VH-VL binders against Uncharacterized protein y4mC. Designs and how they scored, part 30

Target 1, 209 residues: Uncharacterized protein y4mC, of Sinorhizobium fredii (p55562)
Amino acid sequence: EDLSSQQQWPGTPLSRVEALAVLQTLNANLLSNASATLTLDRWCEAHRLAPPGSKIVAKHVQGHDKPANVHIRKLLHVGPNEPIVYRHVRLACGDRILSEADNWYVPARLTAEMNEVLNTTDISFGRAVRSLNFTRTNLTARLLWSPLPEGWDMSAELPVSSSGPLIPPPFLLEHHAVLKLQDGTPFSAVVESYTNNVLDFPAPLLYPQ
Short names: E, the ipSAE of ESMFold2; O, the ipSAE of OpenDDE; V2, 0.75 times the mean of E and O plus 0.25 times the DockQ between their complexes.

## First folded at step 13 (VH-VL; framework fv_teclistamab)

Design j3 (from j1 with heavy chain Y101S; at its last look DockQ between E and O 0.42; V2 from the best seeds 0.00; counts 0 for: pae E 6.7 > 2)
Fold by OpenDDE, look of step 13:
Structure j3 (fold): chain C 209 residues (1-209), chain A 124 residues (1-124), chain B 108 residues (1-108)
Amino acid sequence: as target 1 above (209 residues)
Amino acid sequence: QLQLQESGPGLVKPSETLSLTCTVSGGSISHRDYYWGWIRQPPGKGLEWIGSIWYSGDTYYNPSLKSRVTISVDTSKNQFSLKLSSVTAADTAVYYCARGSRLFDWASYYFDYWGQGTLVTVSS
Amino acid sequence: SYVLTQPPSVSVAPGQTARITCGGNNIGDKNVHWYQQPPGQAPVVVVYDDSEKPSGIPERFSGSNSGNTATLTISRVEAGDEAVYYCQVWDSSSDHVVFGGGTKLTVL
């Protein structure tokens, strides 16, 4: 990714606090909702990351298959012979890729229509299975980038102001989760990595400073 | 074929910083499925995990070493490095770099490719 | 901290079956990985996710995990199997890779 086309946040302590606050807000929203797609819809609109009315579009990534391992099969409560489908997508807000996701799901636990859509279109997984009214169990959630050092709220030394911008890594958040039907039956395991494009909007201007 | 090779000084003085680099060839370090790790083995003893790093910079450290350990990655050179500060004789070991495979979560995190290891001796 | 316990050594005659155990609290709820380390060499994974085998690993190697004990089984043991074997897990409570103490397998 070319960072030259992205919005740049100042390399100041205040900007770092703002970045952390924004990321934690996104993190909280993602963790409190079952569908990452819907959360990103709202995020995209709120931060004007795409033209008004735009919705998250999934882009199917073609490439190497990632067969489900024993751990994933355990999580999904399936045996060694139950078919599991792997699906790799990038979720786009306009021209910005906001996240990359790996889904392992049990097609036998979805409707025929859902399977058809997932196999033939670039619809996001969350949107495709929305009618299931599924629940999400988050297994892990991690900030991959810390704008401020650990313990910054106590005695940790803060980074000094720089004339250059903040340089976040390519991915800022990572979530691992299991999606479940209303009866508690798991039907999908998902890994979501959220890109630095989630911050690709003008840094908040807080006065003074 | 993926290959990992450790490099750095084999002798470090007490209280100084041990510094090693792992060069990866035959594959890119910039891959979502791998956390690249350092493991050490004192002479005649077992394996001890030091830490692991993702190509984007995310790190995990052994809690017992966290205060002294820094792992970094250079994607442009296809390398990742280890720094261990304030070394003592207890830090004498063969140091391995390894590729850690993680498909989902961390329960299935294991090391599928290893370097040959490099002996680092802490001595005055 | 989470601890994995292995016997320090196991001895078997050629052609016999070796069983190396790895003990841990509720280890059956974890995924156990096994490494073989020949003398003077780097470790090589021989079993991962309790019972999965990488390509190139002989069928003689197998793994199981339940309760408080994981087991690496090596059938029809050969002289070349002589090595130190380590079990390994991820401890989610401390975000820590944990290795067992290692078991030296001697082929008599």
Scores: ipSAE 0.674, ipTM 0.879, lowest interface PAE 0.9, mean pLDDT 94
Fold by ESMFold2, look of step 13:
Structure j3 (fold): chain C 209 residues (1-209), chain A 124 residues (1-124), chain B 108 residues (1-108)
Amino acid sequence: as target 1 above (209 residues)
Amino acid sequence: QLQLQESGPGLVKPSETLSLTCTVSGGSISHRDYYWGWIRQPPGKGLEWIGSIWYSGDTYYNPSLKSRVTISVDTSKNQFSLKLSSVTAADTAVYYCARGSRLFDWASYYFDYWGQGTLVTVSS
Amino acid sequence: SYVLTQPPSVSVAPGQTARITCGGNNIGDKNVHWYQQPPGQAPVVVVYDDSEKPSGIPERFSGSNSGNTATLTISRVEAGDEAVYYCQVWDSSSDHVVFGGGTKLTVL
């Protein structure tokens, strides 16, 4: 058979239940760890999204800058004139981009070496600043795609099977958080958006008929 | 260069459904930072937000219009659309589609690109 | 529902400073966005997030937001600045966009 095709899940109620369960498993794992990179390393390994032993690598995105707004400045406890740097990085396992991470950070709260590495390399933000031993305060965690309707587990009518595959949108999950120094001083506001590549493996075969 | 273009009938009869499509070019509708909006302006009056949609289909609607409004998206055509049912003369307006930018959170939601607008007249 | 209040009109002489206000309860806790709409044209954002300017907006446009009032300030007003100006916020209590009623700026 043609192995160049992307993995596609059937457009059935069972596949929708499986997709929700898998996605919420990833969500729970992400929320229980300060580092999304570590969680994605394990996810990639567990689901064979790249050769064994592969690690998440960052790819810097040369796109439009997104200046910090007043809300981001309030989250970071800085005034209107404090320099804030925006950094957009895609996190990939092999050729699969699993997430996009946006950081608005306060360079004055990082070491000179950290700022140099962030300015000159594609390193992921979390790896560049790991020696800060930062903590994470989660603000929101939002499912961007709901494979099943609210109440599916009690009485809601499930979607009808279709002849075509389940088509997840490009992004499935979004987290907003603030990274803080050990003394509680915030230094980065982060948005983490997870792509449909997190499901790019065969659907579980729970009821093969 | 990002461009938004409204299309649809300029005349709609009372009690019928107004249907408009916005075609996005020079950029992808399937972008995590953008919620695509419909805004209308009756002649000589101010702006009224109708609703916004994310490319996944998630929607937010003006509560005063919610019972009559459906906004949808077709990512394969890079388009989103508006249906407003049971129209009356009060629905006569210029209808704009717009790209809404959300920088981090909803407090930062604003419309950074607008279509040129299309006048829809509700009359017999 | 959250309400934004703008004066219906403001008149200024060329070269002077125009100040257009947008009133709302605790609006200083919100991010205010401002749009310029010339006659017969679509709105264009001129200020977002209280005081940020998109690329291409002249330096003479500025914004501020504190307490119950946000203000769009246009210094050295030109005839080309004649337009209706709208303020806008997101109301998190009801998850919807709110526009002010608009202010017609006239340059006499």
Scores: ipSAE 0.047, ipTM 0.632, lowest interface PAE 6.7, mean pLDDT 88
ESMFold2 (binder alone), look of step 13: mean pLDDT 94; pTM 0.960

Design j4 (from g6 with heavy chain Y54F; at its last look DockQ between E and O 0.53; V2 from the best seeds 0.00; counts 0 for: pae E 5.5 > 2)
Fold by ESMFold2, look of step 13:
Structure j4 (fold): chain C 209 residues (1-209), chain A 124 residues (1-124), chain B 108 residues (1-108)
Amino acid sequence: as target 1 above (209 residues)
Amino acid sequence: QLQLQESGPGLVKPSETLSLTCTVSGGSISHRDYYWGWIRQPPGKGLEWIGSIFYSGDTYYNPSLKSRVTISVDTSKNQFSLKLSSVTAADTAVYYCARGYRLFDWASYYFDYWGQGTLVTVSS
Amino acid sequence: SYVLTQPPSVSVAPGQTARITCGGNNIGDKNVHWYQQPPGQAPVVVVYDDSERPSGIPERFSGSNSGNTATLTISRVEAGDEAVYYCQVWDSSSDHVVFGGGTKLTVL
């Protein structure tokens, strides 16, 4: 119960190694599973980011559209006149937003019921279109923040210990993917961005004995 | 409302280092969609990109200036900065900071908000 | 390095259509962005991704990009359109931003 005497993520080389290991564990879990929501459910439970049994809750974010560009249209195999809809959803565990998902999708490739639910509710995109039994092609997975410099595991100079805490930036990890119908037709381009709240738990404590 | 403001000395002597800071207000520099850029324009001439930086520290530089340029970011102050070393009269220009919007990949990288610009004169 | 070529100037009468070209090897494979810079002012983007307009830019501004030429088209030109116009791309082979030399639009 004496959590106040423990630094959450101290600014030491050890904590940076631990942060990288934890972040790359999440990255591997996300890339190895079709469902980011299920992965985040397990992550939230394993790291006690909310009361036991809490599930990921989605919220549709409105008020700023990100227009599709020519590359998104190429990924979706559509011409310049095909309607594309942008949708932004935040995934939260309790009061912690863990990720933001941006979807650019082709409404003509969804059912009328799917489009209605996407237009009128907060449902996550993947849940709304689950009955399509879609496949996912991961295009990129990028660390937006690395706790250690490139080459840390060989000869690189490690950061000097500091008395202040390690402060991750707002977003740590970004994935780009395309969702495809069973016949291979793409219908959604997605960017998934993971917040620093995925590390909002005390650093692992390693004792010398 | 987003605002970008350049600041720094308007007069720099040859061989010294030109140093500018861009202060971002009305929005966060720590945003996943934006790479923050420096662009310059010599009097009566065209635009020249100097470089861009992401809030994590990732940088991209104009190859012709790369050996003399450092761009850095201070997320706690919502600022990014430019240092250009060993300046000459050829470095006299209006210097702009700008927000670069990247949608999905680099092909769609463009500058959607610009500062007002600050003239830096290199003269003894 | 990748080069963008623009005519130095274009003159049109009010109400006419101005066409400003941006030439580049296989520029049709790139996304072209266009900036308007009135005298003494900072540039503002008027077209991005070849043909998209930011909010607040009149439909009179349009863009196209095919083959080796991208074109900014300004229909029903007004005196207030007088400015220098720059095209811009990202060159993925060298990871840098390239601007054209600029085209001064004069409204007669």
Scores: ipSAE 0.170, ipTM 0.687, lowest interface PAE 5.5, mean pLDDT 88
Fold by OpenDDE, look of step 13:
Structure j4 (fold): chain C 209 residues (1-209), chain A 124 residues (1-124), chain B 108 residues (1-108)
Amino acid sequence: as target 1 above (209 residues)
Amino acid sequence: QLQLQESGPGLVKPSETLSLTCTVSGGSISHRDYYWGWIRQPPGKGLEWIGSIFYSGDTYYNPSLKSRVTISVDTSKNQFSLKLSSVTAADTAVYYCARGYRLFDWASYYFDYWGQGTLVTVSS
Amino acid sequence: SYVLTQPPSVSVAPGQTARITCGGNNIGDKNVHWYQQPPGQAPVVVVYDDSERPSGIPERFSGSNSGNTATLTISRVEAGDEAVYYCQVWDSSSDHVVFGGGTKLTVL
């Protein structure tokens, strides 16, 4: 359950700005693409978070089922008796867990092959249903960790440089979204929490510091 | 075996600040599904939500108390705290800390674990 | 502000069925949660998400929610069920937790 990053960033004002810039870049990429998996594939490669050629895999988290409630059923435009499957996974880049995700999806709106893959393999949801050419409607997107205080750009008190490293919380971003077929029919609701491992690479070296 | 325990002074003078701490054991505060809450109950009255906090520091407050309430979290100690300023006799209550379970963008939010509560009396 | 309305009290004989209502505007579109608070104790969730039961809660406890009324039903009421029951929702329009006023269940 320990999601702490191995790589440490300096506790300097510049590093905080860098961290914010990097996080907002990731956030923007995630929000501008339908598939979080593909975005994380590129992120892993770009920041060398795993050996070359590595792809995101979904590690299933057993237990802790979250049945779909009335709100989720409404979002998915299904009745009380329509089967909804809950899938809980951790998305891994090599040995690093980059995100944890909950998917509620309507199996009847997927192909039999997709359902089989989702039930029996470690393929991520986004990759499994990629051929649907689905769209993503983002409902909420939160930056859970702000390296800089609110209003830092408007003369807020800035943190002083410290001898210690930055200490991000376990999760840095949280997204809630609905995935839709090409005809607009929703087929999945998703909650994604992105871990501090997304920053588990050497801090950018900018001078002067 | 998650347990929550409230601690702090049981007596506060009017106009002062009420301060309580909730110590969580048997589980980590740093979890993506939980917003940790404070709820109070005046003697012989109903439940009133004060506010909730995520481990990252994100907070939600009761609008009627927002101007006086500060909730904070210390992940290193697995604790979260409540400060209520400018108290009056109306703030006399049993104060509960609780774990709030949140499902899919607040589609569901309820408190599944509670502390035993601590009585705080506002009196001169 | 969103308001939940409960009757102040409900009385039932042992073995009978108690029904506690919680009224709210379009409450059927929300997820309603119910808490049991025995005298001198902390509340305990007995029904969540309208009709789900936590582990350890007897099947005698059930919930429903539609329109403007949510209902907690306690079948085969026992003396130990005597408590104050609260309904609760999250109000997304104001981003806060709302509790009902509570219903005292008396077992005659």
Scores: ipSAE 0.647, ipTM 0.876, lowest interface PAE 1.1, mean pLDDT 94
ESMFold2 (binder alone), look of step 13: mean pLDDT 95; pTM 0.963

Design j5 (from g8 with heavy chain N31S; at its last look DockQ between E and O 0.81; V2 from the best seeds 0.68)
Fold by OpenDDE, look of step 13:
Structure j5 (fold): chain C 209 residues (1-209), chain A 124 residues (1-124), chain B 108 residues (1-108)
Amino acid sequence: as target 1 above (209 residues)
Amino acid sequence: QLQLQESGPGLVKPSETLSLTCTVSGGSISSRDYYWGWIRQPPGKGLEWIGSIWYSGDTYYNPSLKSRVTISVDTSKNQFSLKLSSVTAADTAVYYCARGYRLFDWASYYFDYWGQGTLVTVSS
Amino acid sequence: SYVLTQPPSVSVAPGQTARITCGGNNIGDKNVHWYQQPPGQAPVVVVYDDSEKPSGIPERFSGSNSGNTATLTISRVEAGDEAVYYCQVWDSSSDHVVFGGGTKLTVL
């Protein structure tokens, strides 16, 4: 991605606080909802990351397969011979990729229609299986970028204001989770990495700075 | 074929900082699947994990070494580095860089490719 | 901190079966990985995720994990199998890669 086309946040202490606040808000929303897709729909709209009415679209990433290992099979409560499908996508809000996701799911635990849609369209996984009213168990959640240093709330040593903008890494959040049917049966394991495009909007204007 | 090669001084004085670089060839360091790690082995002893880094900069450190360890990555050079400050004789070891593979979660995190290792001796 | 316990050494005659154990509290709930380190060489993964084998690893190598003990089994042991073997896990409570103390396998 061309960084020159992205919105730049000032390299000030206040901007860093704002960035942390925004990221933690997104993180909280993602962790409190079963569907990352729906959360990103709302995020996209709220921050005008795409034209009005835009919805998250899953861009299939072509490449090598990632077969489920014994750990994933354990998590999904399936034996060694149960088919598991791997699906790699990038979730796009307009022209912005907001996240990249790996899904391992048990097709036998989905409807035929869901499987067909997942195999033939760019619908996001969360949207495709929405009618299951599934629950999400988050296993790990990491903030991959710290705009402020650890312990900043207890330390006077904060980053000084710079003339340049903040430079976040490519990915800012990572979540690992298991999706479950209403009866508690797991049917999917998911790895989600959220890109710095989630912050690709004008920095909040708070004065004085 | 993927290859990892450690480089840096083989001798470091006490209280100074040990610095090593791992150069990766035959593959890109920029992948979601890998956390690149440093492991050391004192002479005649077992393996000790130092830390691991994702290409985006996310790091995990051994709690016993965290205060002294800094791992960084340079994607443009396809390298990652280790800095260990305030070294003592106890830090004398063969240092390995390795590729850590993680498919899902961390339960399945293991090192599938290793460098040949480089001996670093801490001595006055 | 989480600790993995291995016997310091195991000896077997050629053609026999070697079993190297790795003990840990509820290790059966974890995924155990095994490394072979020949003398003067870097470690090589021989078993991962309890029982999976990388390409190129002989069928003689196998792994199991249950309860408080993981086991690396090497059948029809050869002279070339002489090495130090390490078990490894991830400890989620401390976000720590943990290695066992290593087991030296001697082929008599």
Scores: ipSAE 0.676, ipTM 0.878, lowest interface PAE 0.9, mean pLDDT 94
Fold by ESMFold2, look of step 13:
Structure j5 (fold): chain C 209 residues (1-209), chain A 124 residues (1-124), chain B 108 residues (1-108)
Amino acid sequence: as target 1 above (209 residues)
Amino acid sequence: QLQLQESGPGLVKPSETLSLTCTVSGGSISSRDYYWGWIRQPPGKGLEWIGSIWYSGDTYYNPSLKSRVTISVDTSKNQFSLKLSSVTAADTAVYYCARGYRLFDWASYYFDYWGQGTLVTVSS
Amino acid sequence: SYVLTQPPSVSVAPGQTARITCGGNNIGDKNVHWYQQPPGQAPVVVVYDDSEKPSGIPERFSGSNSGNTATLTISRVEAGDEAVYYCQVWDSSSDHVVFGGGTKLTVL
């Protein structure tokens, strides 16, 4: 899908503060939940990014293999001969792709049924392995774009208003995490990159009073 | 196949801005896997990383140069660019652009394709 | 920030084994990448992630990394191996690329 179609927010300091607040609200929600898909379901509903009741739809992206390296194997506590599978999924709300997710996972730590579903369907990784009741260890969370400059909350010069709209870049947020079984055994290393479609709704109606 | 080529003025006056462009051919700059880098080498010296950029705009800079450096990307032209402000003779170097591959996180970040390099001399 | 130390030069006769070291505090906890820069040419990666080789790099090139030292080993050195060799890591404390000072390999 074309990611260039997005609601345009005014190019004002207020809109930049609103964008940062909204983006960091999403960031906090993602970091506080083991399931990015569940968080995005709620985000989509709350911001009406698709018809009411819509759920995140996954699409398995094929043809771009990215084999695990020694570093990923160390994160997953596996040796050089343990099979690792790479899986790339896009998560969408209606027509809006909200994220790209990359998983390197250990098939031997999943059930045969889970592996069958992952191999034969477009299901999101988190839904496929839901019954594991996995936990998530967050390694990093980076804003790929900040609507306000570093130090905005203290001494930095704030941006002046512009005549044009605020235009976020294609990707706004990146997370790295490890998913673990309930006994602490890691089974997936994941990278999640969130698109500017997460802000594709009208700017909040917020005025200083 | 994949090729990177630096272009820009070979002579820059002190206190001015050094500007270079890297044109990527035989491959797309728009990939989630690569941060595109600028590296320089002063005459008779070693390699110094300047910074790297993802096609969506995320950037990392060498802390020693950060106040003077801007790296940008133009995906429609398959190019990325370097601006280094307030140059002195110490900025005379061969400047390379390079493709940096990142698998998962930054521990695996290395430069798998390099441009030919272009000499930029800072002199009156 | 993080410092990588390489010997300035190494000289070997053809057919001998060259060992180029890259020293750093706890460098064994990092992934080390190695570049060959022939005279007048751009660098080329010869080893990445401590010991992995890109396609087209001869079996004679190998890498290791433990403790405070990473090593690039070139067996059966040939005249064409004459170059400056750089090691490189990522320094996560300051989020930047660090290169070693380079080692000039001379083939006698």
Scores: ipSAE 0.730, ipTM 0.878, lowest interface PAE 1.3, mean pLDDT 91
ESMFold2 (binder alone), look of step 13: mean pLDDT 94; pTM 0.957
ESMFold2, look of step 18: ipSAE 0.693; ipTM 0.862
ESMFold2 (binder alone), look of step 18: mean pLDDT 94; pTM 0.957
OpenDDE, look of step 18: ipSAE 0.528; ipTM 0.834
ESMFold2, look of step 19: ipSAE 0.695; ipTM 0.865
ESMFold2 (binder alone), look of step 19: mean pLDDT 94; pTM 0.959
OpenDDE, look of step 19: ipSAE 0.569; ipTM 0.844

